# VH-VL binders against q95uq1, part 34

Target 1, 197 residues: q95uq1
Amino acid sequence: MSDNHEEESNVPAYVPGKHVSVDQLKQQDAEDEALKRYKESLLGTGVHAPKDDPRKLVIKEMKIQIEGRPDTIYPLDTKELIKEMKTKPFVLKESCHYKITLTFNIQHDIVSGLKQTNTVYRKGIKVSTEKHMLGSFAPQALAHSVTNPRHGWEEAPSGMLARGSYTAKVVFTDDDNEEHLSVEYAFSIKSDWKSDD
Below, E stands for the ipSAE of ESMFold2; O stands for the ipSAE of OpenDDE; V2 stands for 0.75 times the mean of E and O plus 0.25 times the DockQ between their complexes.

## First folded at step 21 (VH-VL; framework fv_indenebart)

Design j1 (at its last look DockQ between E and O 0.04; V2 from the best seeds 0.00; counts 0 for: pae E 9.6 > 2, placed apart)
Fold by OpenDDE, look of step 21:
Structure j1 (fold): chain C 197 residues (1-197), chain A 120 residues (1-120), chain B 115 residues (1-115)
Amino acid sequence: as target 1 above (197 residues)
Amino acid sequence: EVQLLESGGGLVQPGGSLRLSCAASGFTFSKYAMSWVRQAPGKGLEWVSSISPSGGRTYYADSVKGRFTISRDNSKNTLYLQMNSLRAEDTAVYYCAKRTPYWDEYFDYWGQGTTVTVSS
Amino acid sequence: QAVLTQPASLSASPGASASLTCTLRSGINVGTYYIYWYQQKPGSPPQYLLRYKSDSDKQQGSGVPSRFSGSKDASANAGILLISGLQSEDEADYYCMTWHDSAYVFGGGTKLTVL
């Protein structure tokens, strides 16, 4: 009985606002100044949706931050780079403190109720699943950044049983269950930072 | 194996209505966006409509907007296309197509199609 | 003008190479678009072949022979499907596709005859 500890990250209960399309927002009578401000805040001045890219969520990079270590940055500008990410494992020293930051743009419309599901595998066996509600994101001039955990650091597992190679899959899904992104990555938990490379 | 089976095609008069169905199997239907693509006799391919996995979002070509409605029943693994106010130009083979997991924006699986003929 | 334009037909000999063009409308830069290619044989639905944006951003469909490859001609503002070592079974209609301004757009298709 693997206790799926759904760590409900105390992300304040983001009440998924009613999915309002950017077009719907544009059509809503701007008489409400609050709505105007909200629209302006969401639509930003000058954010043009690209005509050549249907994606609503466009990942730019994944950054692994480890306390006391230089950041590892994975550029994810192309679909091929996204697919190849699993071939470039990063190393976590046991008991190290780390966090993962994803940088992405939102295009065309508001992505409502964006959820991140992270599943970790060892030797093909699922070892953990974490779900994080990220919230709703609108197109804006500056890329969005999400860091997990939001506060503090995650501690890498320790011990002989924790050491080894892992694969993971992170999936971004909205409240319509539309999958915007799926990224597979790999990492190793080691006793030291010395890559036996 | 992924299977898509279209049905509901037939002969209809201009101004008439028809409902197409697509039965899906071999994959988790509720996780994938679905689309209709049509091909007029001896002509090329034309995208008609798309629907998100949960059905919350729908997209239409300008040529069918306001006349066609795409929907789905995930409990039945079935995609639908309600076609109203049919025109002669709507005569085509209608393909049910599965989209890639994301807006990776291509159709990886297609049904065999169902024929719609709009004629007086 | 159509977003994507393809020649109606092309003929080539077995063993030769065929280059199928997919020209984007003027004012649209092919360099930023993914071009997807489909093969359709008579009486069959289309089959996905490959996508190409750049040499560093391309994908081959599952089971698609390596003799099929994508490229672009920036000067012509066109996507290119190259079929090397043509086989008789390559005789088919070929469609390019892209996403443009909230729609999937197909080219008119090219009928490839292997003579």
Scores: ipSAE 0.793, ipTM 0.901, lowest interface PAE 0.6, mean pLDDT 90
Fold by ESMFold2, look of step 21:
Structure j1 (fold): chain C 197 residues (1-197), chain A 120 residues (1-120), chain B 115 residues (1-115)
Amino acid sequence: as target 1 above (197 residues)
Amino acid sequence: EVQLLESGGGLVQPGGSLRLSCAASGFTFSKYAMSWVRQAPGKGLEWVSSISPSGGRTYYADSVKGRFTISRDNSKNTLYLQMNSLRAEDTAVYYCAKRTPYWDEYFDYWGQGTTVTVSS
Amino acid sequence: QAVLTQPASLSASPGASASLTCTLRSGINVGTYYIYWYQQKPGSPPQYLLRYKSDSDKQQGSGVPSRFSGSKDASANAGILLISGLQSEDEADYYCMTWHDSAYVFGGGTKLTVL
């Protein structure tokens, strides 16, 4: 909460969980294998975007899965949708379990060492900065999809000091420090899904 | 500098109990899940138990379920393992392990271990 | 049978390459699993090396030399740790690990001897 530093050490922890069913894990595993086979069939295929779009990274979607609730999906495939994201905050109940899937296309060239830097603010004051390595990605027709955490669920912060409204900015850079995208968003941590806290 | 210091190991007869502690420093303890991993003499590694950052969720290997209890005190930066109904096969070095940042999901820092010996 | 199986030992010459295998139990498909690798030298706790799911979903541990790499052999249902340019200090025990059935599981370990 009161982290006023821009350091890589401030990341949420991952917890392995029995709260994902065996059927859910098998379904996820099967979908991953199918996507892998499809991506392998595109080996050596460079799907070129129109020459008028110079972006190497084109975001498509952010999906927030919350245990016991319907998914929240942000389509982000237009500049308007990206700008609107901060006006549509999502809610996390304290200690809830969630995971986030980011879907994007890579075009023109490989993006090596893609990382995200997420800076969180409360009432305009920087609370934390976290950096996460996503990986290296080649251009292809099929969109890339990364889910975090990779195993089980993340747990939202809890306690009276954690509750409140937050704004955030996430920036995507590569090993050459080229910035590919930034997105502003908002969220709240509450004691209950319908709480006013 | 991340440091994990285990203590509380020793010699115990079968059916006895021990409580292990792991003192943590050099990171914000309450932000990370923690785990216990053990290694019997001359044998491989075995995951024993994990606990969420808040302590609200706990997980156990089948071999210890019902006998061991993991806990944490975030105000003292300390991880615990209460071991009851100890058996000879519980003889091992017990490592305290910090779990990785949210998106890397491995054990990035380990303590030096504390030795538990269960023998008649 | 064990979820992960590793050969007990492997020998290789300095400067050569070693391929350490981590075979999943029949009925588990290696293609959808993350395989994590650890090195352990005598008297020390394990050290994380790398993880591998696919060429598009892998990660090298901090400070781990690039001569360590991961892959998979689908026909053998196995994860692979490749160590190229073997050096004497690579002599150690190597463990694979994965997440299965709501638990972390380790292989039995392979003792690598560099002759």
Scores: ipSAE 0.006, ipTM 0.537, lowest interface PAE 9.6, mean pLDDT 80
ESMFold2 (binder alone), look of step 21: mean pLDDT 92; pTM 0.933

Design j2 (at its last look DockQ between E and O 0.83; V2 from the best seeds 0.00; counts 0 for: pae E 2.6 > 2)
Fold by ESMFold2, look of step 21:
Formats: structure tokens, C-alpha cells, sequence
Structure j2 (fold): chain C 197 residues (1-197), chain A 120 residues (1-120), chain B 115 residues (1-115)
């Protein structure tokens, strides 16, 4: 049984703990045109609120960075790509050092207290659950990126009992308990990069 | 088995108030956003309001904004709609609906509805 | 002008196909919208059927027969619900829905009669 825990990172947030809608922010500024223009540049005019997509969180990609090797990048721009994620496992050599970066857009409204919960399974049995507090994020045209761990590297487990195939599920929820996304993925821990173990 | 049971409908005069309830069972109520959708007699469906799983965020159609208040009590598995300043055009069957997460985002279970009639 | 427009009624013969249209308002492009479909039988609440954005981004509701399918007609700016092999149980009201500009919006509904 192996698990991979990391202390929750302190991700900077745009508006921590506040639950104020974008409409309310824009309407509060009736007396100061200069402050109104500044707030509009931070919150956007409507570019970050597409009329045809209700999602507040839109995943774009997952990147696995392995020390000393090229990055593995999974584009997740479509629901088909998200669905296919679990059929395209990545490989970690035991004891390797790695990071995972998730890239996503925020639309419509501030997402407060975004939390990533990652659950790892071996042969259908839960072997670990890791929770990362990502912070609060405002809508903007450019995507947000979050890397775990924030500093340094994770180390893959090692030994005969750790080697094998794993499945995992990552779920994104906010302070409102709204589930924004669930992604299932897979990976293997092997004794060497091209080993069949 | 998911069940949603609305209550609190009735006959009310214009300008009056009414409070609807929806008792939920067969699922973990606190994990899901909930909505009210209404249907005027012989007419189509109209979304009224939605509320996040914790109740921290609420959303309203323009036609009811400022007059209706959605709320929930997760300890009682109950959704509410407080309707104030009622108008004749609010006459409808009001459905309680369970919502899927944003990335699927449709109404997967509906109650049988409760009838609100606003008439002088 | 309504965001979604559906014809009020449609009739078709048993065993034939029915094509139900859901037209978006001028100035709104159907190509980027998810179109959701619901069936409602008399005296009953609506039931979810399916959603369609593209052939690579669609979803069938649980237990919904494969004879129900979604598509789009870009030249008509419309979502389409196709019901093939019509059965008497398919006689119902059908509503399209989308999310537009911070609201869930339904069409006016089409009453399908199977003669």
C-alpha cells in the first residue's frame, strides 16, 4: 500500500473569503469613475463571462514534470479528452522526482476556496487521499496554473509492493461545496522507465 | 431512489406572499445544487432560481429577482422558495429540480410540482 | 425575441422519424451552445433526454433509448432532436434548453403527436 501526501500549499488568492458577485462589485462604484475603470480592468467587461458556457472552472491541461526528463502534457480542452485521460496512463520510475501542474480558466464569478481532492486507488482499493487548497481565483482571459508541490518535488514510492498500476480521481470543489470538475486518470510505478513491472 | 416532494402552493392575491418547500430523499442533498423551475398553465418551462450545495450562492431569473428568495436547510434535506410581491404572471406549477455538476449541468430529477395561483 | 424558439406542434406516423427543431435568436450562434432536451408527458414532470454540442461532445441520458439523438443545423441556426422508429409512448411535449447570458432558458415546447 503506498500513498503520496504533500502539505497543502499556500496558494495566493484574488479575493479570499469573500463571496461578492462580479455584478455587485461593478455596481458599487457609482461615485469614482477612475476606480470604476480600474475595477473593470481587473474583473473584465464580459470577456470572462461567455454567454454560452455556464462553467466557472474550465480545465485546459495537466502536465507531469519529471526531474531530468521531458514533460508529459495532457490537453484537456474537450470533454472527450477528459474522458480519455484514464486510458492513457503515464509512467513514474520508482523514487523519481516529479511535479503536477494543472492549467484552468475561471469564468463568470470568483471561485472562492478552491480545493483539489486527489484519491489514488490500487486494484480498486483506496490507498491515499490528498487535499490541496488552491485558493480563490477571479475570472480572467489568461489561464491560471497551480503546481503541486509548490516548491521542490514529490518523490514516487519505491519497492516491489509500490510498483504496479494505479488509478486516481481528482475532484475540484469550492467553499460553496460546488463540484466544478472530476477527472479520472491512471499511472504506473515501475523499476525503470521502460521496464514491464 | 431519488424523491423530491414540493409543498406550500395555494391561492394567493396579487401582492401576497407564499413559501414553497421541497423535501428531498434518496441522495446526499448537501452535495448538489438545487433549482426551482415553473410552468404556467398550458405554457412551457421557465427557470426561476438556483442555489449552490452549501447555500452560499444564489441565482435568480430576471423576472423574479428581488421578489423571490431561494434557500435550503441541509440538516432537514429541504429546499425553499420564499415568494413575495406575487403577480398574476407568477401563476404556475413550481417544480423542485436536482442539478448535476456545472460540467454536466442539467436537471436530472424533478418533483411532481406544487401549484401557485395568483388571482384577485 | 425569445432566445429559443420551437414549433408548437408536430405530428408523425408510428415507425417514422420526427425531427424537432430548436432555433436560436438571430445574433446567437448555435455552434458553441449545448442544447439540452427534455420530454414531458401529460400530468408528469419533465425528464432529461440528452444534450448535444457536437458529435464529439454529446451525452445520452440514463435509460434513454438510442432512437433519440441530437444534432444541429447550422444554416437554420438550430438544435435538432431526432426521434426515429416512433412509438406511441413518444407522444409528449418536448423542450429544448440552453444556458445563455447567466440564465437557463427553455424553448416554448413542441407537442409531438404520433398518429
Amino acid sequence: as target 1 above (197 residues)
Amino acid sequence: EVQLLESGGGLVQPGGSLRLSCAASGFTFSKYAMSWVRQAPGKGLEWVSSISPSGGRTYYADSVKGRFTISRDNSKNTLYLQMNSLRAEDTAVYYCAKRTPYWEDYFDYWGQGTTVTVSS
Amino acid sequence: QAVLTQPASLSASPGASASLTCTLRSGINVGTYYIYWYQQKPGSPPQYLLRYKSDSDKQQGSGVPSRFSGSKDASANAGILLISGLQSEDEADYYCMTWHDSAYVFGGGTKLTVL
Scores: ipSAE 0.482, ipTM 0.761, lowest interface PAE 2.6, mean pLDDT 85
Fold by OpenDDE, look of step 21:
Structure j2 (fold): chain C 197 residues (1-197), chain A 120 residues (1-120), chain B 115 residues (1-115)
Amino acid sequence: as target 1 above (197 residues)
Amino acid sequence: EVQLLESGGGLVQPGGSLRLSCAASGFTFSKYAMSWVRQAPGKGLEWVSSISPSGGRTYYADSVKGRFTISRDNSKNTLYLQMNSLRAEDTAVYYCAKRTPYWEDYFDYWGQGTTVTVSS
Amino acid sequence: QAVLTQPASLSASPGASASLTCTLRSGINVGTYYIYWYQQKPGSPPQYLLRYKSDSDKQQGSGVPSRFSGSKDASANAGILLISGLQSEDEADYYCMTWHDSAYVFGGGTKLTVL
């Protein structure tokens, strides 16, 4: 009975605001200046939803930030790049401090209660599952950026048992359980930064 | 194996109402958006409506907007289509279809369909 | 004008290749759209075949033979379904689909006859 310790990351309980569609927002009587400002803030001036792309979340980039090391950037503008990401593992030195930043656009509507579920595998066996509540995001001119953890750094596992190659699957879902994106990536935990390349 | 089984079709008069059901099995129903697609006799396919996995969001074709209501009961693994104010043009085989996630956006599984005939 | 237009029918011989076209309405650039293809046999529901946006962004349905492939003709503003080495079992109606302006849109379908 493997106790799947769902480590609920103590991300402060983002109370997902009531899902209000962009269309609903447009229909709400503009008499409330606060609501107008909110709408303007959400809809931004000139954000046109593409007519050819049904996606509400469009990932642009995943950035691995490691303290004292250069950033590893994965462009994710195309499905091909997304698929190829798993073939380009990044390296984590044991006990290093790292964080992951995701950059994405929101289209068409507000994505409410966006959650990231990250499952890590070693040799095909699930070793961990982490869930992160990212929040609610509206379409805007500038891409959104979310960093995990929000504050500080994550520490890479250490020890002989931690070292090795890993695969991971990250899934983005909203409060309606709509899956917006699924991405697989790979990484290695090593004792040093020297890639045995 | 994924199975979708439509029911509730029949003969109805113009202006009448009908409720279609689709029983789903073989997959985690609550994780996938569902849709209705119809096909008039000897005609092509027409998307009718879609609903998000939890049912919080619904989408309709202009041709049925205000008349049809899509809903779901995830506890029963069932999709519904309430059709009101039916018209002769609504005569069709109605297919229940499973939608893939947004990053794929196609209908990967279809039911056998249920026939709706609107006639005086 | 319909967003997607397909010829009503096409005939080809066994072993030959068939090219089914899905033409987008003028003003819509096929290059940015996913084109999805479905096969429907008489008395059966549609079955997903494949999707195609580009050579680097295409996906084949599970169990779909490799003789089915997607492409585009930019000059014609059309998606193309190519069926190579036609078999008798390929006789069916073929529908293209896309997402456009908050709706799923199907073409009118092409009846493929294998003679």
Scores: ipSAE 0.785, ipTM 0.899, lowest interface PAE 0.6, mean pLDDT 90
ESMFold2 (binder alone), look of step 21: mean pLDDT 92; pTM 0.931

Design j3 (at its last look DockQ between E and O 0.54; V2 from the best seeds 0.00; counts 0 for: pae E 2.3 > 2)
Fold by OpenDDE, look of step 21:
Structure j3 (fold): chain C 197 residues (1-197), chain A 120 residues (1-120), chain B 115 residues (1-115)
Amino acid sequence: as target 1 above (197 residues)
Amino acid sequence: EVQLLESGGGLVQPGGSLRLSCAASGFTFSKYTMSWVRQAPGKGLEWVSSISPSGGRTYYADSVKGRFTISRDNSKNTLYLQMNSLRAEDTAVYYCAKRTPYWDDYFDYWGQGTTVTVSS
Amino acid sequence: QAVLTQPASLSASPGASASLTCTLRSGINVGTYYIYWYQQKPGSPPQYLLRYKSDSDKQQGSGVPSRFSGSKDASANAGILLISGLQSEDEADYYCMTWHDSAYVFGGGTKLTVL
């Protein structure tokens, strides 16, 4: 009886706001100037949802930022690029400070309670699962950008046991448990930056 | 194995109501958008409605908007379609369909369908 | 005008290739759309076959033979389902589908007869 201790990551209880569709927002009597501004801010002048793309979340890129190192950018504009991401592992030096920035567009409707779930595998074995609440996002002219952690840096694991190759799967879900995106990627933890490639 | 089993079809008079059910098994029902697609006798396929995994979002074809209500009970792994104000043109086989995640938008599994006949 | 238009019927001989067309309405560029294909046999629900947006963005359904392939004809503004080496079991109705303006849209279907 393997007690899968789902480590309840103490993600602060994000109270999902009531999902209000863009259409509902349009129909709400804009008697409240604040609501009008909010609607205008959300609906932006000229943000037309594409008629050929049903996606609510469209990922553009994932950026790995490492303190003292150049950024690694993965363009994710196409399904092909998303699939190829796992074939291009990035390197983390042990004990380095890093953060990940996601850039994405929102289309058609508000994506409420967007959550990122990251599962990391080593040699096919799950080693960690992290959940991050990203927030709620509306369609806008400019792409959204979210960085994890929001403040500061994440420290890469260190030690002989931490070194090696990893695969990971990141899944983006909203408060309706709708899966918007799933991406697999790979990385290595090394003692130094010199990839013996 | 994924299974979808529709029920609740039957004969109804114009203006009547009917409630369809779809029992799902073989997958985590609460994680997937579900849909109804219908097919009139000797005709093509028509998307009717979709519902998000938690049921918080619903979508309808213009032809059924205001008359049909899609819902789900994830505790029972069941999808529903409440059909009100039925018309002769609503006569069809109604299929329950599982949708892939939005980044892969297609109907990967279908039930066998349940027949709805609207006739005086 | 329907978003997707399919010929009502097509006939081909065993071993031949069949090309099923799914024409998009004028003003809609097929190049940006995913075209999904379904097969339906009599008395059965539809089955997913494949999707095609481009040569670099296509997906085959599980268990679907490689003799089924998707393409596009930009000049005709159409998605194409190609069935090579036609077999008797390929006799069925074929539906194209796309997502357009907040709805799933099906073509009228093509009845393929293998003669």
Scores: ipSAE 0.779, ipTM 0.897, lowest interface PAE 0.6, mean pLDDT 90
Fold by ESMFold2, look of step 21:
Structure j3 (fold): chain C 197 residues (1-197), chain A 120 residues (1-120), chain B 115 residues (1-115)
Amino acid sequence: as target 1 above (197 residues)
Amino acid sequence: EVQLLESGGGLVQPGGSLRLSCAASGFTFSKYTMSWVRQAPGKGLEWVSSISPSGGRTYYADSVKGRFTISRDNSKNTLYLQMNSLRAEDTAVYYCAKRTPYWDDYFDYWGQGTTVTVSS
Amino acid sequence: QAVLTQPASLSASPGASASLTCTLRSGINVGTYYIYWYQQKPGSPPQYLLRYKSDSDKQQGSGVPSRFSGSKDASANAGILLISGLQSEDEADYYCMTWHDSAYVFGGGTKLTVL
């Protein structure tokens, strides 16, 4: 049972430096107070603050969804599982449509301005770097999920030059430049699904 | 080669102030949480304070909260500890320590320390 | 009410094994904690050795000899640093550490004498 509930709605928006009406200020103040009360309720009603784990972000899994095929799921809730991920590559058929979902829990404090940076390598040469602003995340009992692409599907590249083995690294940082997560993974782009070992 | 070099220790009277510095090199300073850990003469280790990579978050042991302020200047690769209202119990060698990222949450590199003595 | 308690000293012979204990305060279960270990020689700062939570969740520090290992004794509510094949250079102070309730906490340290 997964739930992609996003709780960033009604967060006070950044308003550029300009003169604004009293009504806008009152509306923004009300939204800010509502968010503040919600945060205080979470902190006072059982927001998870484990005494044995300092991490603000705890990764749980990476899921690869391929249109028309069963999901591939990597559990990532131990250091060993994260380290082993690069030795268990997944396969993308060229031109397939796919999504990647990362599931994580936030504990202790709100993480503001969480940013995902995904860097892909081919034979040690960087072939792409994509950066996605994910937003702010509050501690809660249910895990948070982020899916890339956020809308629609990504299409795997095709052709002789695209086929082969890739390595990649996904890193989560916040507005404070604190690195909360680093996961190294691997995949192959192939012409056919049945090459799986 | 990671290097951490503390300075600014010395003799101070109770109620006095000192500012410690730690010069860092051999790694990307702005990427890591930095910490101060102290060791009183003939005693064990005590964590004092930590500061996030940009300086936006600071953490303090209860024994120093309200008296010590940790800060950093990423343009100079330098960590600071402003110590106010010093007490005899603050007498210690103060180590600058680099922290690893979240799930390897330990101090992987330490400086040689700088000595603070609080006595009348 | 120290969170981590270590014996002040321990002696062992070269070539033997030493088992250093790090006991958690009553009411804190060692099973859910990562226990980190540091070595400190006279006149030097501490040096990270290893961490242990379970056999499937442990890590050896870079360059730390394999004769150093971690474990836990659940009945004693303790983390354990095992040093096998003791060498004279293993004579040092050893500290355990964990993160507990918003703080890094260290044990009081054990002075290991090799003779």
Scores: ipSAE 0.468, ipTM 0.757, lowest interface PAE 2.3, mean pLDDT 85
ESMFold2 (binder alone), look of step 21: mean pLDDT 92; pTM 0.927

Design j4 (at its last look DockQ between E and O 0.05; V2 from the best seeds 0.00; counts 0 for: pae E 11.5 > 2, placed apart)
Fold by OpenDDE, look of step 21:
Structure j4 (fold): chain C 197 residues (1-197), chain A 120 residues (1-120), chain B 115 residues (1-115)
Amino acid sequence: as target 1 above (197 residues)
Amino acid sequence: EVQLLESGGGLVQPGGSLRLSCAASGFTFSKYAMSWVRQAPGKGLEWVSSISPSGGRTYYADSVKGRFTISRDNSKNTLYLQMNSLRAEDTAVYYCAKRTPYWDDYFDYWGQGTTVTVSS
Amino acid sequence: QAVLTQPASLSASPGASASLTCTLRSGINVGTYYIYWYQQKPGSPPQYLLRYKSDSDKQQGSGVPSRFSGSKDASANAGILLISGLQSEDEADYYCMTWHDYAYVFGGGTKLTVL
């Protein structure tokens, strides 16, 4: 029974005005003040949409925060780093408290109804799927940060059956079913913090 | 196996209209953006239009803007291109292309194409 | 001026290396762009080969031989497709592509002849 815990993250959803496609914006008269305001609302002050990157969501890093432990940070600035992340597993001690923070930029347009789907696998078998509604995000000067869980900590599973190596896939999709990001990562649940180097 | 099958090409007079279809199979159609890319006889590739997975967003090349409309029916796994006000320069093989997600951003699968000829 | 410019044709001998160039328009820095490469054989649709942004950010298409590689020449403001150990089956048209200002842009293509 895949407990689809749809945790509705109450992230204050940026309520975008009427969505106008960039193409539509390009077609509108540059002197249209309403359009200018809309563009400004989309891009924020001083935010320029890059001409060389079609992505609307640009991941910067994934941070694993464990209570009482130093943070593990995965830089995700390149597609190669994203792909390599699965080769660098982090360790969770059983019963530890942890949370995951994703830092990303939004560009070009508002990403509406951003949803994060986390699927965890053990030995190739799906063990869990979690979906989180993150909300809507507009381009802004500062990167967005989303932490799961939004409040408190997640507790790592415990017991002999929980221990082992896991792989996971996190996928970010919007309300248009556009997949903005897919990241695979790995982790181990251990009885202690000693990395079997 | 991913398959894209274009249809609807033909001979049309300048100013005429034509509707192309692309039947998709072998993948979850509703999860992927789709595009049309054309190739004039003996010429290079030209991107024409793209549509988001749910069809909420569309993009067009300047050369076809206002004349062409890209759409999709996810229930039928079909991509469409409505072409109005056709011009001689629109003569080309039109390819249906599947786009990878934004984190990859390339056309990973192409149909065999359908030929559109605009001639008086 | 076109965003991407390719030589119309290139010839090379079997076993040799061929370097196909994709020059970006002046004022556009190739260093920040992904350059995608496609191969098209006569009577066939294009096939994706690879993408290259940097040595640390490149991807080979599935089933694409390792003799195909991407690079850049910053001085020339160009993406480069290198085909080492040229085979007769490599005779094809090669297109570079990038995304620029809300459009996918293709180069004019290079016809590679294997002599």
Scores: ipSAE 0.821, ipTM 0.917, lowest interface PAE 0.5, mean pLDDT 90
Fold by ESMFold2, look of step 21:
Structure j4 (fold): chain C 197 residues (1-197), chain A 120 residues (1-120), chain B 115 residues (1-115)
Amino acid sequence: as target 1 above (197 residues)
Amino acid sequence: EVQLLESGGGLVQPGGSLRLSCAASGFTFSKYAMSWVRQAPGKGLEWVSSISPSGGRTYYADSVKGRFTISRDNSKNTLYLQMNSLRAEDTAVYYCAKRTPYWDDYFDYWGQGTTVTVSS
Amino acid sequence: QAVLTQPASLSASPGASASLTCTLRSGINVGTYYIYWYQQKPGSPPQYLLRYKSDSDKQQGSGVPSRFSGSKDASANAGILLISGLQSEDEADYYCMTWHDYAYVFGGGTKLTVL
């Protein structure tokens, strides 16, 4: 049995008389690919066998990449490791360039319209909230990963007011606003001038 | 109101070719995958082919692979099925069917069908 | 062996209930599959009724009365379409459908007669 697919450009050409944006066309085909991946899971080609575990989204790790430095990796594949994460803060040097990769499995069903909401607190006060639409994900044996930012790097805040200890909460919800996962973590922003700032 | 209007059916001899069209209206055609489903006289339903919203992915039943080509023109809101090397077994009513978005996977609207008869 | 098997016919009285079965071939577990149901009246195209995977993952088609419902019988490896309060208008052919092995697959259909 052979799958048919057409060659295609990664950036579809603009079509006169159409009002659908290039970004909308890419998202529509990417979402059809997520459904294709669910169908493949029924064949057992990429499906992790169903477990006696009702969760649709199972976090596996959080990785912090800092440009020019070794990665920091948090295994999160047990409830104990998830709960411990807040007690093991990572350090960002002010103005450093970093990115964060979350690795997770999807099991049982397709998760549609997965959103990541990351809220950062300082001294109990919300200092930022960022939302990212991650898309739709099919069950498969290999884990999915999502990196923020998807391209390039994020820059850590700088200055005297930025330095200090932070807590954060990342929450995953679907297009029906069902919460699949919540992880609390901690970090600090320091300068090169003090080892204890 | 969603409408799907098939055309292009007819009588052909084995080995012949025929091109089916389906004119779509009442929805944003380019947002949805589309399919062809056929029904031989007195028989059940058989999926034939599907195409992604942009046209970048196509899928075929084994019975038609290499002989049929699905395509779409999103500027004209039209779905096509090019049928080559036709066989008597291809005799059927051919339905144009709209698929739901990626997160669900059924044919929510069907045309009235167009009849293809392959006989010598 | 067919992927989906339906009985060819079923009859029931007005006001009664009918259970239409859609059996998956051995080696395929109905528990992980979405089962879709369609109604077809003579001379008309099929119409979508509903889908069922579990009580927490099901969907009724637009305008389809709640007397149509889906379920599964795990011991029989089958999807079930239940029609309660049968009306004469329910006399039709009924098809189940699923996706399997890179294809949409229909059952052979059940002709429901309301006597």
Scores: ipSAE 0.000, ipTM 0.474, lowest interface PAE 11.5, mean pLDDT 80
ESMFold2 (binder alone), look of step 21: mean pLDDT 92; pTM 0.933

